# Designs tried in a protein design chat: VH-VL binders against q9umr5. Part 421

Target 1, 268 residues: q9umr5
Amino acid sequence: SYKPVIVVHGLFDSSYSFRHLLEYINETHPGTVVTVLDLFDGRESLRPLWEQVQGFREAVVPIMAKAPQGVHLICYSQGGLVCRALLSVMDDHNVDSFISLSSPQMGQYGDTDYLKWLFPTSMRSNLYRICYSPWGQEFSICNYWHDPHHDDLYLNASSFLALINGERDHPNATVWRKNFLRVGHLVLIGGPDDGVITPWQSSFFGFYDANETVLEMEEQLVYLRDSFGLKTLLARGAIVRCPMAGISHTAWHSNRTLYETCIEPWLS

## First folded at step 18 (VH-VL)

Design t5 (framework fv_nofazinlimab)
Fold by ESMFold2-Fast, scan of step 18:
Structure t5 (fold): chain C 268 residues (1-268), chain A 122 residues (1-122), chain B 112 residues (1-112)
Amino acid sequence: as target 1 above (268 residues)
Amino acid sequence: QVQLVQSGAEVKKPGSSVKVSCKASGGTFSDYAISWVRQAPGQGLEYLGYIIPLFGTADYNEKFKGRVTITADKSTSTAYMELSSLRSEDTAVYYCARDEYYPSSFRGMDVWGQGTMVTVSS
Amino acid sequence: DVVMTQSPLSLPVTLGQPASISCRSSQSLVHRDGYTYLYWFQQRPGQSPRRLIYEVSNRDSGVPDRFSGSGSGTDFTLKISRVEAEDVGVYYCMQGTHWPYTFGQGTKLEIK
């Protein structure tokens, strides 16, 4: 009788990363049908995020159709951005809890292990030249690169994040907001010891200003303008913030205390 | 189907530099990374570094950092490996190989060039 | 750097008999993404290396089914079920999990 859980992985990730998460769910909610989507695994996670959204959409439609009581999403890292777009483009989703597990919701600006492998000789200050090119936008990681010193380029060139955040106008913005607002709960998880998501407050819709001072969600223009529904969700009491220290980026899906504190309460 | 064709053998003096080319044909040059590997006569394989032509991004094995430079020219679908301050120990066959650029690691080297013999002698 | 140790270094085999090559890494090759980036290459005399196996056990296109890879963590094996004359050459394991990428020292397969 538990609602099905759909898991969407992150950059360079696969279903194997979630074996501990599945164990925890089985222990606390035995009988839950958990589907870890094996799409865009490994290097395919570098595909443009809109392409990934289309593929994941096709996969989740039959799962949602079979669960009239609703489903839960657990979306890790980059996968959290895929899930944000899914909730906006699907005019009939029945998602109850959207659990965003250390996802760069306002974007990424920092030197991380992932960027070192992709762009080992590039500094974060120079990545805007690559990411905001036509070629760069063919890579998922550049779809959410958000250089606070070149915000004009980000707004013009970002083919994904600026649009789903309502930072650049789009004809579908009103419909996307309406669709997103159907979510029951937005559960935001992240922490200062993540080591990859930079700034870590991006997982909570905080981000750098032009001086690299972090401004929290309530100070962001996207929140103040209610561009995709954050202000409305917060007013409903539908946003849950669950920060936890001491957890590195690759450990969010395999920490029992994190699961019991931040995830388990939202799986009905 | 990607094919990699390398430049011809080189004989160099100690202290000089050598630049080996690797021309790709078939497929889209920007869809993959190019790795460089060397093999001294009768010895094993040693990884030098790689380039991702799409971005011009390269990285090097620390053992060679400062002496090796890997570049790519997308207009001619050609990757280059330049090794400076040559020593007799640099005498080897140098190979280029195509691999999927998987940022956490390279899943490939499934297509190799024919190799370029570089001899360093006085 | 991750040290890759192959054994044996020299492998004389009678035609038609099986051959087995071991490869051990100085640390786990399971990447944080859950994959194990262990590869096997064949180098015939005077030729470029050729990839046989990727990610421990996946046989590359065009590689005969008599070649198989297995293993996990730090211990890996390449097996040839029935050695043919064309199999003469040096076999290398390689890890792509930890930078810099490293090769084993090579195993020379010779026909008796």
Scores: ipSAE 0.007, ipTM 0.435, lowest interface PAE 10.4, mean pLDDT 88

Design t50 (framework fv_nofazinlimab)
Fold by ESMFold2-Fast, scan of step 18:
Structure t50 (fold): chain C 268 residues (1-268), chain A 122 residues (1-122), chain B 112 residues (1-112)
Amino acid sequence: as target 1 above (268 residues)
Amino acid sequence: QVQLVQSGAEVKKPGSSVKVSCKASGGTFSDYAISWVRQAPGQGLEYLGYIIPLFGTADYNEKFKGRVTITADKSTSTAYMELSSLRSEDTAVYYCARDFDYSWGTKYMDVWGQGTMVTVSS
Amino acid sequence: DVVMTQSPLSLPVTLGQPASISCRSSQSLVYRDGYTYLYWFQQRPGQSPRRLIYEVSNRDSGVPDRFSGSGSGTDFTLKISRVEAEDVGVYYCMQGTHWPYTFGQGTKLEIK
């Protein structure tokens, strides 16, 4: 009856984090089959994002095959980027709602506790030297590091985000765009009190310019060029924006009001 | 620099649960992970799981999944390991240790607590 | 799970003589980042384990230079150039490359 839901966790996270989300879904949509993928948990979430996409793809194929009416994806934080790539590389996905919970869709640029944990002596202004090296690109967090003061290095060195956003050419870009456009709804969720995703508008495809002024999605070249389908989705009425204040980064999957307002309406 | 101090010995009945604490001092509690390891009398070391307090992330050795829960309270710089459905085979010294992964010069389990003896007997 | 096999399990040594402990892993411990996550621990009677060596060959602060680690891939060695009385205890190797982390069965070093 209800479409199955597949959940993809974030950086340093695991399936255990979603126990409240599963409870909410069971209350409002009883009988929904929810699969929280128990892959790349904890420290394994640091593996390169393309490796995670491959593992996620292998796990998701049989679930989608068993659900001819479609499935929903709920993808948290870094997991939202895994899901972005998954939807692009799968020629036959049947995803209805792709629900992105506070994911850095245009990248990350901030002095957060996550970076201090991994690179304790590095400032956000200097991290580009490490992240945009071949060694740095072996870490998931560097795959979406987007330094607005070194955009040329980001475009040349990013092995993941710049390619998925169509900011750098790739032979598969046309096919990836076609595949991504198969999605029924792109539900973007985020907010100013997240405290980790910097700028928080990255969750809505906004990002810093060279002066660290945030430019919204409609001002981004990837939108204007329709590089992977954002302009087409918006014109189709398929993009939903659901910002909410008062929610910290680790609370997006455990806040009932957020669930009822931003997630529940998209779980047919 | 960093010191880990564990709670005192416990004697528990089969079927009950035990919660061992590990209080950190020195350094920043959020800068590292806390691992839990046990050692049955006269036997070797066995890894249970870890927590990264900064993210609230915990992961467990599959052998203990469903029985072990590891949590952290950042306000008191204390990590906890709770083991449920206790059996006589769970009699062991339980250790916490500082852990940190995937950084330049990162060191696994370089500082250990003094250990907590948990005895499970009827 | 990765199996860590130590040899010998019992190591009687005369004071001032060298000692050597072998550790073999069932899988390569070289991670994709190029690092080898192999560690050596010492546990003296009645005490908590103490880490001696991290990432194959690096000595921890306060560890005497008579202790050295070496190896690559699946074969690793801990050497003590001159055994002292305080070295009595059980020595464990550990791998942190593959989840879950696993320990060798331990080598008991005794003075004879």
Scores: ipSAE 0.007, ipTM 0.494, lowest interface PAE 10.0, mean pLDDT 88

Design t51 (framework fv_nofazinlimab)
Fold by ESMFold2-Fast, scan of step 18:
Structure t51 (fold): chain C 268 residues (1-268), chain A 123 residues (1-123), chain B 112 residues (1-112)
Amino acid sequence: as target 1 above (268 residues)
Amino acid sequence: QVQLVQSGAEVKKPGSSVKVSCKASGGTFSDYAISWVRQAPGQGLEYLGYIIPLFGTADYNEKFKGRVTITADKSTSTAYMELSSLRSEDTAVYYCARGEWSSYLTPRYFDLWGQGTMVTVSS
Amino acid sequence: DVVMTQSPLSLPVTLGQPASISCRSSQSLVYRDGYTYLYWFQQRPGQSPRRLIYEVSNRDSGVPDRFSGSGSGTDFTLKISRVEAEDVGVYYCMQGTHWPYTFGQGTKLEIK
């Protein structure tokens, strides 16, 4: 009797990361069919996000078709951006709850250890030179790199995030907005101790201005213009914000209190 | 099936340099990070550094910084470790080890090792 | 640098009996991303090291289930439930949390 759950992983990740999440779901909603998609695992998570969206789309279509009552999405980290695009490009999705688990919804601008391992000589202030090139846009990390000091380059070069956020015009924007608005609930989860997502408020559609002061969702142009439906969803009562302190980036899917507070209520 | 094949044993004099190669046989070389680890006779393992061929980026253990250089030639799928100003204490078997380049940030680091290259430093 | 201390350094065991190796780090190995980058390697005589365990407790493909890893923070254990003749060799723990990466001094497992 519970709707199926589809899980989409993050950067350098795989299905094994969700074993605790699956235990929690089985305990509270026994009989739930949970599918963790084993696509774009490990290094393949660096493939361009539009390529990943196409692959995940092909995987979710038959699952959605078999569940006329609807499905839930749980999308972790980078996977939350994949799910954003899925909801926009699918004319016929039947997603009830879209649970975004510490995903950089407005992008990433952080000098984190993950960035340092991939680009040891690059600081966050210099990465725009790589990411906003045609070569850089062939990597998922660069598809959501959002340098607040080079907004003109971000708007021109971002092949993914600027488009799905409606920050740059696209012929399909109106259709994408209509499709995204079909979602039942947008559940946003994140917190200050994540340590990877920078700023952490990106998980709640907040982001840096040119002075690196965080502006929350309601102050963003994307919200004010309702570019893909955030203002409409909020007015409908469909946006849930669930911040939690004390949780590191890889612990969002393995913390029982987080699950019970932020995820469990939205898995009908 | 991918193998890491290293160059043959070398005997060097103190003060000279040695350059050891590590060739990836099969698979795509640019998808892997290559690390270098050494082992003195009868002793434990010591980490030297790594290279990510796709980005051309390398970093080194501070103990060897200034003496070790790790490079890669993507066209031949070969990584190199050059150690200069050799001392008798540098006598060791030198190993290259692979992680899928994404997996150096995750659990699959050092999942494949070369056969080792014995470097002997003596007068 | 993070110091990795193994005990015992020499581990004579009888075939079929259990064996246990301890590894302690001078600093917590929990990375800021929540992962613990602690690995176990086996080196048989005359061979290259082979990874047995990654991230504390995950067994590599092809590694027998008689090998198990456990621990947290600074204290880790590798256990072999029933030692077989092929298990002879030196076992190393390694940390990948703090740069530079460091190894324990090794534990030599031999049949008595």
Scores: ipSAE 0.006, ipTM 0.507, lowest interface PAE 10.2, mean pLDDT 88

Design t52 (framework fv_nofazinlimab)
Fold by ESMFold2-Fast, scan of step 18:
Structure t52 (fold): chain C 268 residues (1-268), chain A 122 residues (1-122), chain B 112 residues (1-112)
Amino acid sequence: as target 1 above (268 residues)
Amino acid sequence: QVQLVQSGAEVKKPGSSVKVSCKASGGTFSDYAISWVRQAPGQGLEYLGYIIPLFGTADYNEKFKGRVTITADKSTSTAYMELSSLRSEDTAVYYCARTDYPGYYSSKFDYWGQGTMVTVSS
Amino acid sequence: DVVMTQSPLSLPVTLGQPASISCRSSQSLVYRDGYTYLYWFQQRPGQSPRRLIYEVSNRDSGVPDRFSGSGSGTDFTLKISRVEAEDVGVYYCMQGTHWPYTFGQGTKLEIK
């Protein structure tokens, strides 16, 4: 019998986007119980990420309790950050594979038309003014906005990403690290043709320096300090990196080759 | 370097409305959020609401919803606070204050206007 | 609304002596991000309020180091190590954790 799979969607998204993913899982692992969580759909995906973490936590607890052999998480885009926090705040999670599907794990710094009606005149260079305010931090996109030209502001103002990445101190950091390290496998997926996640290497814990040069995970202070366990997981052989070219942001959950190469092997 | 300059004192009759201005200089007006706070004579500070000029977004303390309107004119770098249905209890000094967008720690009331005395009397 | 209670409301102090003002909140001011949004303001007679301290203990630029803030959760303190004549005025604490933002009643510091 296969372990249950829990799916967490992204920004302005819903469970319907995963129809093809469910078909692929049914074909390769028939009988798998797959739960796509219908929480924070559409505009509600703009709610603060800590609020989303609480709601998703309440939904996953009974699923995990019924699966003593463990569960798998597939977390898409913004949903990957929700899942990062879930693994840190839950003292009793039993997640085997955490599959992060094109999620901005080190943050986002790029223009998008998805938020234009909320921020109609903002350019990426100006968005820090809104996002690093208390008002801005009440919106999920601002919780992981990471302006490399204003890193001090990001570190001091980010109510979510800087804390879960251990980039700023928090009283619960040691417990969050211990909890996160219980994960069996961290499967990172992303690629250069995504077109939304900027830089795309954010899906692999890489990010811009102040000159907008991408530094990979092993050059990040977060990794070097082992702030939440990335260095420990890598040493344990628990991090899988699966980059794939030719896939746009909305196609990660509906590409068969991507599924067979990067997802299927981790759904025991 | 940032300076907020408010309009002059007003004397209003009960039931009328008052509109106080706050002109910003030093830095880009569209980069600031402007908050409004009042202080009745000899009393403490009370928060009314704010505006983000870049997007025209405003929100208000529930106590004043329906009576207060905060607006901004980017071309003149001026924020306005209009309070309607005035009563004697609205007699106060009204202050505008900057909320700096970048950083939680510096975002609340880092620069203040000089205040505008609004007196409501018959 | 969160109630902010200051003590004492009147604080007569001899020049050169230390002064201490307490501020208590009706709810914890620790935000979900782990930060505490507690601020201290000074209002000299006939002037606008001026922010002295942000996030419990951080001094604003130009504020003398004789001013210090401390505290956690619901109990906060502003200390002046040695009072000077220019310190006369009313001091307010403010919380920015919960909407709407609220202020304490104010503490009037007077020279004896």
Scores: ipSAE 0.007, ipTM 0.425, lowest interface PAE 10.2, mean pLDDT 87

Design t53 (framework fv_nofazinlimab)
Fold by ESMFold2-Fast, scan of step 18:
Structure t53 (fold): chain C 268 residues (1-268), chain A 122 residues (1-122), chain B 112 residues (1-112)
Amino acid sequence: as target 1 above (268 residues)
Amino acid sequence: QVQLVQSGAEVKKPGSSVKVSCKASGGTFSDYAISWVRQAPGQGLEYLGYIIPLFGTADYNEKFKGRVTITADKSTSTAYMELSSLRSEDTAVYYCARDYGSSFDTYWFDPWGQGTMVTVSS
Amino acid sequence: DVVMTQSPLSLPVTLGQPASISCRSSQSLVYRDGYTYLYWFQQRPGQSPRRLIYEVSNRDSGVPDRFSGSGSGTDFTLKISRVEAEDVGVYYCMQGTHWPYTFGQGTKLEIK
């Protein structure tokens, strides 16, 4: 009776991270078929996002085909960007709720342990040199690196995020917008204590201007131009914003209060 | 300071395959890419392809029509270039070179290995 | 493929005199990030290539000041202000902007 749920993990993650989420869903919606996709686990999560989109697409097609009433997506961290692209490239998706769990929807600009492990001598101010090079776009994290001090370089060099956000033109943009708009609900979750997603408002389509002042979604050019449908979805009443303080990046999928408040209501 | 040390010279028959190794020492092997370049005797340089060991991602110059495979073993900090269906025109010195890294400008084709002579003869 | 054309291919030069090598690309080498991925390499007899210049005009650490690179778009130049005996070898330009990466045919610098 409940629609199936498909879970897409994040950077350096695997299906094991979602055991608590599965318990919560089983308690509140018993009988729900939940599939946690175990593709691009661990270090493979660093592969280019377009490659990940293709692999996850192949995995979700048979699940969607078996559920004519629709499915729900829960997409964590980097996985939220994979799901953004999935919804755009699939002409026939039947996603009802797309639940984006602390994902950098407008990009990332912050020093984190993940970046220091990958690029130990780099600071956030210097990473644009690597990420916007011909080589850098072969790394998933560079696909959504958004340096607000080099926005021209981001717009010209980003092979993924600038394209799916409609910040740079793409031949498929009209079709991608049409496909994305098929979604029933866009549920955005994030919070100030995440500690990884920088700025944390990126999870809600907010981002830094050139002075590192955060501008919220409604002030973004992508929203104002309705580049991929955010303004249309908001007017339709299809965007849900659910911020929560006190939750660190690795705890979004294992916090019961978060689940009950932000996720549970959208699992029909 | 990174050094690249390549395997020794090879003599191969037409139609066979050769696998050349490139062992890195110093630095972190996963922080950079390894590119492969060849040079026929008395001729110029020709780019073959690269590997990013961190992901195992490789890409190749289309000229080699699927004859080149580049791999990496992170446990031994070694990259490999395998060329199949060898022809006499594949006779060349094959070089590995460190490519981009945390400091893109610093690592771009520096350093190079010493080269491996591959001779294809009947 | 982007064709890289060097001239001259043979460059005999007298010790202490300047030398200049031209490199022309069949397409603009400005990448979408605004950088120009043009490189110059030196190969001394029997040795591996050594990078001299990266991104048109940046000299590598340990490369003498007498070497300089310049140019833009499709036309690039490597200059040696005072040739020394150790400069004998073949010089290659390379582009990293367009896949696949391509080299010029090389310029052999010899002392007269």
Scores: ipSAE 0.008, ipTM 0.522, lowest interface PAE 8.8, mean pLDDT 88

Design t54 (framework fv_nofazinlimab)
Fold by ESMFold2-Fast, scan of step 18:
Structure t54 (fold): chain C 268 residues (1-268), chain A 123 residues (1-123), chain B 112 residues (1-112)
Amino acid sequence: as target 1 above (268 residues)
Amino acid sequence: QVQLVQSGAEVKKPGSSVKVSCKASGGTFSDYAISWVRQAPGQGLEYLGYIIPLFGTADYNEKFKGRVTITADKSTSTAYMELSSLRSEDTAVYYCARAEYWTGSSPHGMDVWGQGTMVTVSS
Amino acid sequence: DVVMTQSPLSLPVTLGQPASISCRSSQSLVYRDGYTYLYWFQQRPGQSPRRLIYEVSNRDSGVPDRFSGSGSGTDFTLKISRVEAEDVGVYYCMQGTHWPYTFGQGTKLEIK
């Protein structure tokens, strides 16, 4: 039968956002056990990402242990970064498909209405002062704030993203890479009309250089050095890229065409 | 523009608890942290702890952990500091101060202070 | 905890003359973001502390330009170019780089 599916939500989000996704899965893969994790909902999604990883880890361990054939992860927005870390810190995960729905895998650097709501007087050019300060890393959004004009500060101050991407050294890096490489498929989903994830190519491991020109995954040092296994996964045929235009940030989990094209094929 | 107004002086007996309030006006309460600092008579400043009202988390100087609790009520823009098991050595002026982190510039450590609340612990 | 040491602890000055206060930390105050979270506060008799300087050398709004801060790493200085009567009070340095945040002992500035 079908492997269980675990869903991890994003920033200022909750399990309720996935009701349409559950409906689609039930229609195409009837009998699938889907667990949407009700942890770090709403404002609690601002807590440090390592704290969220620990909480989600405790929730997924019993689910994975009871599924000898493996499980699938569907991880939305910020939740995709939580899932990246879960796959690295868990020595015994049995994840087949890791489906990343519009997650800022190389970080966020955007001056959008959403960011302006969170930081009313800030500009993206000034956020590095807040995010890389002693208090900034206590906020999840700052754990993946990646200012391309202050890349040295990002590398030194990021307590989360720079470490899981292998952009800064960590004692556990070799073990994290080994664990992450056990994933069956890395399914990357995103698109130019998202409106929140900036640059949108961050969902595909692309990111800005110092001139704000987007360099794709294969031009990134993390890929070229194979820091956590992207080059190995690509060579193995385990990376799936599924870009789609016309989808806004809050619609990735409720668009039927997106589901049929990018998600459904990976839910064995 | 932001002002912090603290509750009035208190006289407490040893072993009791005191709860000092700090009401903010002007600006957005969730845009800054509230720190608590005390000053014993004739002595220097000592940092007690802080709260981040945005999601309700607080942290305390290890010296005071177990005795101090800092809370915030966003509906009234008020932060509270409660200190329990009072001793004569806790006699001090207690200050609240804000540290802003949402301005689009660098966060600033304790740029606005309350007027202080004298807490006297005597038998 | 990081120890903040001020000198002198007592600073008698003549009106119109310069004054200088030193602050030394037991550890570097450069944070991993490259910034130094060192602050200077003034406390006039009977009043709450008032921040004068943030991040080593930046003056707060309304602070007279006769006040200036300088330094790096572990050694910092607050300078008053021409002391006025209203400057009487206790001056404190504070570090915000290492938890818990700590203050110097204070320097009492008095007119002689």
Scores: ipSAE 0.044, ipTM 0.586, lowest interface PAE 5.5, mean pLDDT 89

Design t55 (framework fv_nofazinlimab)
Fold by ESMFold2-Fast, scan of step 18:
Structure t55 (fold): chain C 268 residues (1-268), chain A 122 residues (1-122), chain B 112 residues (1-112)
Amino acid sequence: as target 1 above (268 residues)
Amino acid sequence: QVQLVQSGAEVKKPGSSVKVSCKASGGTFSDYTISWVRQAPGQGLEYLGYIIPLFGKANYNEKFKGRVTITADKSTSTAYMELSSLRSEDTAVYYCARSEYDLGSYPDFDYWGQGTMVTVSS
Amino acid sequence: DVVMTQSPLSLPVTLGQPASISCRSSQSLVYRDGNTYLYWFQQRPGQSPRRLIYKVSDRDSGVPDRFSGSGSGTDFTLKISRVEAEDVGVYYCMQGTLWPLTFGQGTKLEIK
């Protein structure tokens, strides 16, 4: 039988958004047990990411325990960062495929149409003032706000992303790296027409330098220092990159071609 | 000039709810947070929670979670604090206070409203 | 929650004499950025609180230089070098380092 699939939603989202994904999985892998976690829905998705990681951890433990052959994770948008942290903090996870569906793995820096809709008075250049305060770090969005013009503030103030990426030292870094490296496959999905994740290459561990020029994963210090295992995973052949044009942020979980090309092959 | 103007005094019965307003003028509403602090007659200050108008979401002191709701209307530059299931111990002056973002601090209350007396009596 | 303890709670002072108020926190108020987010507020009778001091020792605009703050870690002091009649009121310390924000009990300064 197929390994169980656990789905983690994104910002201002809920399990209902994945109804098409569930249909696709049932069609191609009938009998797969799919659990879409109904935690931190809607506005509760704004809770600090470490709080979300704890809640999702408690929910996934019994699912993983019942599947000795392993499980797959499909983690959408902000949910991909939750899953990154889960894989690092869990000493005993048995995740085979971690499918990161348009998630800002190196952070977010952009006042896209979605961000302007949510925060019409905000400008990306000024959001660092809010996000890098203790007030801002109480909100999930700010936990992965990565202003390339204030990188020292990001490194010092980020209570979540800078730590899980190994960009700032942490006592648990060695064990987090060991735990993350247990993953079978890291499947990275994203694309230029997403319209929300900025830069879109953040879904592939690329990000802006101080001049807003995108540097890809292999040029990041995180990769070069192998801070949490990206270089080791790539050398092992465990990283899959699946970019696709023409897909908007809210369509990644409901596009059949995307599913067949980037997700289906990894749901053994 | 920065000013916070609160709504007038309220007298409420136990079990009811009260909603106090705090209208801000001067500065950009999205550049600061609004906190709520109360003071029972002759007593000290007690923190209830805050809202970041930019994000439209509030955080509450656990002691009041479930009874207090803080909201903001950016179009009118007004923050609101609603407290439900009122009891006599909720009798207090309720203050709103503004805090500009300082990268390393929680609320620092650079400006305060005049206060709103809420009396809960049978 | 961080407990903030002030002493004395009542402070009668003769006009023109110095006054000193102590504030102690149950744990260190040094934030990871190296700053200490300790504040002092003054509340005159019938008025809203007014911020006097932020970050332990920085005076707010318009606050007379006779007010000074000092301290580190868990032990802080507000000093008034020469008490004036307008200084009558209750003084509160507050910590902004750890959630939730907490205040001291207040020190009532009165002219004897």
Scores: ipSAE 0.075, ipTM 0.596, lowest interface PAE 5.6, mean pLDDT 89

